# VH-VL binders against GMP synthase [glutamine-hydrolyzing] subunit A (guaAA): the designs that were tried, part 8

Target 1, 190 residues: GMP synthase [glutamine-hydrolyzing] subunit A (guaAA), of Methanobrevibacter smithii (a5uk20)
Amino acid sequence: MTILVINNKGQYNHRIQRSLQYLKIPTELVPNTLSIEEIEAKNPIGLILGGGPSIEGAGNSEEYIKHFDIPILGICLGHQLIAKAYGGQIDTSNTESYAKVEINIVNDENLFSGLAPKMEVWSSHKDEVKSIPDDFEILANSNLCDVESFKHTEKDVYGIQFHPEVHHTPKGSTIFENFYEICKKRCNND

## First folded at step 1 (VH-VL)

Design t10 (framework fv_tiragolumab)
Fold by ESMFold2-Fast, scan of step 1:
Structure t10 (fold): chain C 190 residues (1-190), chain A 128 residues (1-128), chain B 113 residues (1-113)
Amino acid sequence: as target 1 above (190 residues)
Amino acid sequence: EVQLQQSGPGLVKPSQTLSLTCAISGDSVSSNSAAWNWIRQSPSRGLEWLGKTYYRSDWYNDYAVSVKGRITINPDTSKNQFSLQLNSVTPEDTAVFYCARDIVEVPGAMEYYYMDVWGQGTLVTVSS
Amino acid sequence: DIVMTQSPDSLAVSLGERATINCKSSQSVLYSSDNKNYLAWYQQKPGQPPNLLIYWASTRESGVPDRFSGSGSGTDFTLTISSLQAEDVAVYYCQQYYSTPLTFGPGTKVEIK
């Protein structure tokens, strides 16, 4: 019943692990170089794709997105990797974001349960999703970014452009709790 | 020239709160290009980062897990200083405490950086 | 936590000779995208706070003499003092700022032989 955190080399990947441990969610932080077979052998109930410096440095993350049918949450770079894997467009943001941002939650089901209508988040990114993939819907937006969060319409695949794992996102723990509920529901029904 | 000047008591009794202040000159405690850190040094633990406070459109704090729950680092914009409070101290908290500044590569960034300016240090002894 | 180790614990070097100090991190502190090593070196003299010498593994801080240089990448780093002067007697610390908590090495004491 473990959620694996894929280390995409960003400074906050260890905080994702710590956030899950504080919530008593079984977790392991793993290198993004593990083979699909090695990930499968760990029998995860969900994957969290962490932040990182670049798509080029994301190792096997895109392969994980395409091959696994368990819930996936992408954070910052992970959000962009999900968009890329499903055919979306990523480009340089109109404004580089390294600050507190207030997001508008347009769909509060599942991942954003208990968080509507607005949430304070910390943002640290140069690129953003400019065009959402086919069969994805926007869950949150802001004045700085049209796609702060999205979800596949049929699959439990979620992206968030911001960082819930830092204290600068005061209600970030709720996102991890909600994702864990999604993972448990999927595990119990499979 | 940026300078950090520390003040606070050198002796604290076990179970009490340790309180230190760091006064800043040559920079603003609310600068969006700086962060304000506390570090301690003891023979048993060496140099140990405790946490920081910094302004990025709002005030933020980061704390080391080893002291999380006992530590508060707060800015005082009116006096251009920041403070450390460490609760429930034990003799194992005996150390030289330093305040220090880090500066960020991009104004507004929340990344971690190196310490470019340090205070003079304060020896704090925890004993009855 | 990233654990920093240094070798040797202490080093005795004659005036004018080269001093070499090693630092190792338990995991890479190289950020692949910006190709920077999140590694700094500090000098601490008795009764004084640490003083920044080098950041980004090899960039010398303003005002630091040319005899100090840093090298290395990933997990293995070196601080070199090309011609030791009397005022260089101190303890030298490496520090990573790649991930929280920020961590320091245990220090290397440099003495005159």
Scores: ipSAE 0.000, ipTM 0.508, lowest interface PAE 10.9, mean pLDDT 87

Design t2 (framework fv_tiragolumab)
Fold by ESMFold2-Fast, scan of step 1:
Structure t2 (fold): chain C 190 residues (1-190), chain A 125 residues (1-125), chain B 113 residues (1-113)
Amino acid sequence: as target 1 above (190 residues)
Amino acid sequence: EVQLQQSGPGLVKPSQTLSLTCAISGDSVSSNSAAWNWIRQSPSRGLEWLGKTYYRSDWYNDYAVSVKGRITINPDTSKNQFSLQLNSVTPEDTAVFYCARDYGEWYSDYAFDIWGQGTLVTVSS
Amino acid sequence: DIVMTQSPDSLAVSLGERATINCKSSQSVLYSSDNKNYLAWYQQKPGQPPNLLIYWASTRESGVPDRFSGSGSGTDFTLTISSLQAEDVAVYYCQQYYSTPLTFGPGTKVEIK
């Protein structure tokens, strides 16, 4: 029951792997260049799309988003890649630097279970999701970003703009635990 | 072997800008695994972290609130060094200044494994 | 800000005897996801920069003698010198690197009795 972490070449992808390992969640960090067939051969129960410097460097991540029907969590760049794959709009953020941000959790089911009503997170991004796709709903917002987190209305596809894998996000491990529960439930039903 | 070498004036007049540089050998100022810090030490305040600069696909900096608004820490990739500028100095800014590296591949913050030799800066007329 | 405190301010220990220095943080410096305490110990001798002894609360830096050890978790930490040597006379500082601003303890001066 392995969750694969897709390495999108960002600084924090190894922290995602470490966070999962500490929580005793079976995981493997894999390059974003693996084919769909290679991912399928590993039989994952979920995918986490890590952060990275640009959409252009995201390898096969958009193909993974469109092909797989297992739960997917996108972090930072991964969040933006999910929005792009489903037809959302990404543009330059008004945020000029890294920041600790208080997010408002508007839907605490599943991914944000136990975290409502507010959560302190660390964020560092140049671009943000300006418009969510039609089949998505907002899970969290802040004064700095309208779309801090979203979810597909029918699929277990989640995005978060912030970094749960850094110590500057004190309750970030709960997000990984919640995502693992989503993956286990999906695996048992299918 | 990584080494940090500091340079700058030992005497600065009140209201002027304090400027120091830290030259890096054995590592790159643009290393994705390092952050480059300025720390000062005085008898009254002890060891006080002032700020850092670091490269993670783009340049970032963190500054201590006590000096935010007066401080700038800048990298210079062509010379492989980083600098400190502290504006509007007062005698209370008199201290030994150290540059230091924190280093780690998986986390933004680490212990300071490499330190410069230190520079005593006295703020007086 | 995370405030660091140390006790005692000064400690006199006979050569060959055990020295114990305590450090307390105003909030936890334990990151639950990696189970690491973001705490370091430094030794500073007159005229020198601080020298890293211990990181992750208990991991000894390369080249540091095994008589130095760190222990503790969360908010309460200890540096132990099992058998004090003459060259260990110095000021010892704890430091958290859990969150900015990075903060140091006020120091503990270790002297020979």
Scores: ipSAE 0.006, ipTM 0.502, lowest interface PAE 9.9, mean pLDDT 87

Design t3 (framework fv_tiragolumab)
Fold by ESMFold2-Fast, scan of step 1:
Structure t3 (fold): chain C 190 residues (1-190), chain A 124 residues (1-124), chain B 113 residues (1-113)
Amino acid sequence: as target 1 above (190 residues)
Amino acid sequence: EVQLQQSGPGLVKPSQTLSLTCAISGDSVSSDSAAWNWIRQSPSRGLEWLGKTYYSSEWYNDYAVSVKGRITINPDTSKNQFSLQLNSVTPEDTAVFYCARGSYYGFSYPFDYWGQGTLVTVSS
Amino acid sequence: DIVMTQSPDSLAVSLGERATINCKSSQSVLYSDNNENYLAWYQQKPGQPPNLLIYWASTRESGVPDRFSGSGSGTDFTLTISSLQAEDVAVYYCQQYYDTPYTFGPGTKVEIK
């Protein structure tokens, strides 16, 4: 019943692991260089793709996105990697700095359960998703970014551009709790 | 891009206080994911971690036992920097001092960005 | 405190040959909850600060050439340079970040023969 956190070399990956541990969610932080066979051997119920400095440094993350059918949550770079894997467009953000942002929650099912209508989040990114992939829907937006969060219309594949793992996102732990519920539901229904 | 820039004197007399500053760009000293460390390097002791300061709802400090009681590491959020004060220095404190970014608790992340280093000589 | 040791103290390797450096910790730096080793490797050239090469024992830092690799678990670790190049002449340090005080090995000097 473990959620694996894929370390994409960003400064906050260890805080994702810590947030899950504080919530008593079984978790393991793993390098993004593990083979698909090595990930499968750990029998995860979900994957969280952490943040990082660049797509080029993301190791095997795109292979994980394309191979696994368990729930996937992408955070910051992970969000962009999901968009890339499914054919979306990523480009430089108009705001290349660290900022607190108020997001508007458009769809509060599953991942954003209990968080509507608005949420204060911490955003630290240079690039953003400019065009969502086909078969994806927007879950949240802001005045600074049209795609703060999205999900696949049929798969449990979610992206968030912001960081729920830092205290500057005061209700960030609820996102991890909601993702864990998604993982448990998928595990029980398979 | 994170950069750490050190400043401070290179010569200190025995019994005086050593004071060094590390200016941060590309990150915030109050970032809740990072710890701000001082490390020194000498032929006799090698690389030696001295301590860290970090923000997690409030400011915290951790210090190595070898310097505890004469060391202070302080953040300055208005200037986005942090400093080292080492009291009652002796010739054995002669070393190259580095500031570095690392993890909060010593368990999650190594030192990924370092300052350029400052050679401090303690002599009369 | 966790004591780090390295072997050899120095080694001379011909260009294009493999260099192997060993590191031992006085107690395990493997965190059982995430099954990761809290061990890093640094490269230091004269007049420069240490530069992070490897963390979690085997994960290569972004921008580090793939000829550098780390392996090992628990108390015994290895840094390998598969094909030594001129710019790799440096002192290499292992470091544990499992517990404070953070501690470094004494270093291994790599030279061209």
Scores: ipSAE 0.000, ipTM 0.437, lowest interface PAE 13.0, mean pLDDT 86

Design t5 (framework fv_tiragolumab)
Fold by ESMFold2-Fast, scan of step 1:
Structure t5 (fold): chain C 190 residues (1-190), chain A 126 residues (1-126), chain B 113 residues (1-113)
Amino acid sequence: as target 1 above (190 residues)
Amino acid sequence: EVQLQQSGPGLVKPSQTLSLTCAISGDSVSSNSAAWNWIRQSPSRGLEWLGKTYYRSDWYNDYAVSVKGRITINPDTSKNQFSLQLNSVTPEDTAVFYCARETYDYLTGYEYFDYWGQGTLVTVSS
Amino acid sequence: DIVMTQSPDSLAVSLGERATINCKSSQSVLYSSDNKNYLAWYQQKPGQPPNLLIYWASTRESGVPDRFSGSGSGTDFTLTISSLQAEDVAVYYCQQYYSTPLTFGPGTKVEIK
């Protein structure tokens, strides 16, 4: 019943935990050094990969992405880690993304349910996804970033480059609610 | 009480690298509630923000597009200071350079400049 | 980039009289989520760095005299000095911190008549 938040050492990981707690979603913030067996022992219904300073500091996050079949949401660094794990390309942003950004929602199913056509978000990142992996589709874009959000075409694996857990993303809680619904639906079908 | 003390050469020849240092007292260069900026001032451009360095679980830099590719801003935690390197200078880079502390709050993000260094006049001339 | 403009370029005000400086941003610096204007005012005297006077459009920095006040929202902002004193002769700059790159107005010089 629990969604695990993987702490990738970014400043905002505790905000993800607090956002879920406010929504009454059972959650636990765990270090990114836990083994696959330790994650499995906690019986999560979903994983959120938090933000962090670098891909090199992401601990076992890439192993989690490749091993688990439960829903996964990557935030900021987590979004980039998902792209990397599936063969996408990450590179330095051409335009600095440390600002309020309006994203265009291209696909409002599941993760963006209730949020179309546009959403105000807070963005804070050096790198971005330049090329999405095969079997992924873009869910949202902006004038600053072509890939603000994506998902696997068959799996419940989602990425968002922005931060839904901060005050500057006013409808960010809806993203967490939508992800929880995805997790509950998957849990009931498994 | 925060103080910023600048040091570096006042005269630089065209095509050389300008190097300035800002020493911090009363705060840590790795503070999670601050960012460390360089700003220049000239009659032709007015006050122009150049870039910043800041610590948020790791070190980050933001640079103005006008100087991106020529500029490096680096922290030095052992000396509690940060530096500016500007490559391939031209006479148009002649300006008074200031370092400044920018406040940061997790809820509101990056904010305003509450403390400034004394300024360094840099003349680019042969 | 957000472009900042100020008017007038300079103004001469008699001691004890009101000085009014205007600042406009090319796009709104009001963030709807927190209802804050990401706008600051700085005072610069010859040979000195800029000094923070006002932040969040209307909040006075600690130690700044009551005669200084900021007002406005969105794209139009005003700095008012209610009763000009000799030490207020300076150039005043507005600055937005809503979006990178950070940008300043061109400045307004305040002089005594």
Scores: ipSAE 0.000, ipTM 0.498, lowest interface PAE 11.7, mean pLDDT 88

Design t6 (framework fv_tiragolumab)
Fold by ESMFold2-Fast, scan of step 1:
Structure t6 (fold): chain C 190 residues (1-190), chain A 125 residues (1-125), chain B 113 residues (1-113)
Amino acid sequence: as target 1 above (190 residues)
Amino acid sequence: EVQLQQSGPGLVKPSQTLSLTCAISGDSVSSDSAAWNWIRQSPSRGLEWLGKTYYSSEWYNDYAVSVKGRITINPDTSKNQFSLQLNSVTPEDTAVFYCARVGSWYYQGYYFDYWGQGTLVTVSS
Amino acid sequence: DIVMTQSPDSLAVSLGERATINCKSSQSVLYSDNNENYLAWYQQKPGQPPNLLIYWASTRESGVPDRFSGSGSGTDFTLTISSLQAEDVAVYYCQQYYDTPYTFGPGTKVEIK
């Protein structure tokens, strides 16, 4: 009963694995080049798509998003990959973000349980989601980015533009704990 | 008992490549919890972490910015060892080089529990 | 980068007396989510590699005598040797592992008076 972290070559992917293991959540960091069959063989209860330098370097991540029906959490580039996979628009941010940002949590169900109304997060991105896909809803926003977090209305597919895996996001571990709860509930309902 | 044993040159000329190896006993270089590091020590800079390699479904490397672009750290699973190559050396690279283990990087943290004996490398013409 | 400093550069202590070594980080190495300080201490004797003494600021490594203790939090840390023995003559280094690159202090040399 593991959560797989998909390595999209960003500088913080190993910190995602470290954060989960510190919380004693079973996990493995895997290359983004694994086939669908290789991922299925590992029997994951959830997938986390890590950050990375570009969509072009994301390997099979978009195929994972489209194929799997287990919970998926996209972080930074992973958030943008989810938007792309479902037909949203990604473009250059009005301001590059390499700083602490205060986000407003507009929906505290599941992923943001215990974190409303606001939290301080670390952000490092030049692109952002400009238009969410049709079947998605916004979970959090900031004065710098309209879509800090979103969720599919029917599926357990979540995106966050910021980095919960770095110490500069003090309550980031709660997001991972909440995602693990989502994965366990889905597993129990199957 | 874990032991790290180093080998490599004592004298390297400026502009050449420095190559060192660290042989591991009592642990596997491909252990999924361990990270394998190179650290150097000089009078002017003190102890300086250079980089690491570790295994998690595939091999990963991370390097200090001060040496990034001229350093490679590679595992050799068949010989249970890992190596350091540092290109384009200058006299400022003169140091005692140590290999060192992190026993469990994912929740223990990057403190170094076992060290090699050290190799003095002098970069001089 | 997180910069580590130590004081004093060197100290001379009589056998059986207390030695106190200070370490300061340029930013906090306390992670609020787990309330842990990402700080270690090492002992280095002439001609030898560094030897791990303390991790998580205050946890003693297995086999390290109980006269060695670590304390402090955030940016200010102390290594204490409660009763200096002859074999404790060495250079002592603090190290942060809160963020990369992992950085060390410049060292404090402990000598017998």
Scores: ipSAE 0.000, ipTM 0.499, lowest interface PAE 13.2, mean pLDDT 87

Design t8 (framework fv_tiragolumab)
Fold by ESMFold2-Fast, scan of step 1:
Structure t8 (fold): chain C 190 residues (1-190), chain A 125 residues (1-125), chain B 113 residues (1-113)
Amino acid sequence: as target 1 above (190 residues)
Amino acid sequence: EVQLQQSGPGLVKPSQTLSLTCAISGDSVSSNSAAWNWIRQSPSRGLEWLGKTYYRSDWYNDYAVSVKGRITINPDTSKNQFSLQLNSVTPEDTAVFYCAKGYDEYWGSYPFDYWGQGTLVTVSS
Amino acid sequence: DIVMTQSPDSLAVSLGERATINCKSSQSVLYSSDNKNYLAWYQQKPGQPPNLLIYWASTRESGVPDRFSGSGSGTDFTLTISSLQAEDVAVYYCQQYYSTPLTFGPGTKVEIK
């Protein structure tokens, strides 16, 4: 029943764990150096790939994305890692660092349930996803970033470029609650 | 009562690494409510935040984009201090460097209520 | 990045008179959840580090004289010194701590007429 948070060494990974704990969702923050066998031994129902300073520092995250069939949510760097793993393009953003941005929710099923049509989010990143992989669809966009959120068309693999785990994203906890529902539904259907 | 004491060389040659330390008294470098910052000040750029290190069940760092890739800020729990290393310096890095304590309750560091005395670092031959 | 600007660049005020310094942020630093402005003011004297005067736009730091006051919200802020004393000759900086990178204004120099 546990969601594992993969620590990619970004500023907010501990806040992801704290947010889940506050919501009474069983969770553990784990190093991104764990083997696939070590992750499997913890029997997770979902994975959250946290933010981080670089793709080079992401440890085994890309291997986790490719191996596991349980739901995966990538946050900030995690979002970019998912795009990379599936053949998308990542490049430097056109504008300086984002602070607070309004996103337009294109698809409010599952991950964005209860959040349409728009929400204010906290975003701080240098790079962004410039083109999504072939089997993905966009869930949200903004004036500053065409791909604020996406999902795989067949798999429960989601990415968000912004940070739901910080106080400046007031409805961010709903993202985590919605992801937990996705995880429980997948578990129930197996 | 928190005090921050800085040490390090005042002269660094171009292309070398600039290294400074900030010793903490009256608080722990691993305090869960503190963030330990480096700021520099020059006539051309004014006051410029460079980055921070902080402990929240694990150690984290944040760096300003302008210095990201050549900066490292590291805690030393045994000596109760934190350091700055800035690689590949140029004359444009000449500045007074300050360490400062902030808070990180919600997001980033709150106002800097304690500062080190400052270290003038000149980058020249 | 949030860009901070200050006006005027320098200000000459007679002893006992009021000094007013303005600060503007390129984006709002008001957080709706706690209704606080993430803005601070610092005083810096030659050879010294900046000294925190005001935080949350209007809250005085402990030990700061009551002649110093901060006001404003969102993007427009003011530091007021109600009756300038000789010891108040300094450069004053505003700073946002709403988002990283943390950014400072260019400073306003206050001097005696």
Scores: ipSAE 0.000, ipTM 0.482, lowest interface PAE 10.3, mean pLDDT 87

Design t9 (framework fv_tiragolumab)
Fold by ESMFold2-Fast, scan of step 1:
Structure t9 (fold): chain C 190 residues (1-190), chain A 125 residues (1-125), chain B 113 residues (1-113)
Amino acid sequence: as target 1 above (190 residues)
Amino acid sequence: EVQLQQSGPGLVKPSQTLSLTCAISGDSVSSDSAAWNWIRQSPSRGLEWLGKTYYSSEWYNDYAVSVKGRITINPDTSKNQFSLQLNSVTPEDTAVFYCARAYTYYSGGYAFDIWGQGTLVTVSS
Amino acid sequence: DIVMTQSPDSLAVSLGERATINCKSSQSVLYSDNNENYLAWYQQKPGQPPNLLIYWASTRESGVPDRFSGSGSGTDFTLTISSLQAEDVAVYYCQQYYDTPYTFGPGTKVEIK
């Protein structure tokens, strides 16, 4: 019952693994170069796509997004990779964001359970999702970014532009707990 | 929600050991994302970092050169606290002592986001 | 050791006016791998511990009023209070956390004119 964290080579990927370990969620940090067959062999109940310096460096992440039906959570670059994989548009932000940001939670079901109406998050990104894919809905926004979080309307595919894995996001562990609950419910219903 | 509460004597004689304790609530002393620091403040030296203890697979300590050899910072996981012992004190060690948490990331960062209330320690005969 | 300096030593500003405090580090505190400045600002009022205002040179800590802002990179940093209020009378310290020993500036005292 393992959640795999896909290492997209950002500075916080090891913090994602550590956050899950603190919560006693079985996890493994894996290279983004693993084949689909190698990931399937590990029998994950969910995938978290970590942050990274660029889309070009994301390895097989887009293939993972398109292939797997288990729950997927994209963080920062992972959020942008999900948007790209489903046909959304990514562009450079008007200003680089390296700050604590207050997000407005529009939908508090599942991923944001217990966190509405607002939460403080750490944001570290140059690019952002400018246009969400057709089958997605916005879960959170801020005065700096229109798409702080989104979700596929039918699939358990979630993105968050901010970093729940750092201490500057005080309630970030709740997002990981909520994602784990999504993964367990999906696993038990299959 | 995270709070640091200091305790210890305010008067110490020259050549004796200064001992202070910092009790932690709302966080774990063994959290590997936090470092637990002691800082002192005096008119002559200003704010001066003394050292830290932190857990990363095992316990580590870092100490400022100015006090290295006289200082021990020790965690106590059972009581969720950490302590400072400073040996062979002189009147020049007179200062307000603070414990403080540094929040950390994978790539680093040791800004002090939570501070204890401070303890004035006077070294006098 | 990285040496921190601040200017001015003290500053008298009228209520509602802008206060500007400068901080210099003896070497760069910009980390090239993550493009972050390991520089913090603290406010200290008499009888209280320092209170974190700014980290990463320009990121405001939660709960800190938006009149406080930090800027700069490398070796030169500035803390700005856009419209000084009575409760802002304090000593302000910069601090580098790029390398140990962590070091603080000598402080700038902000007073009402």
Scores: ipSAE 0.000, ipTM 0.448, lowest interface PAE 13.0, mean pLDDT 86

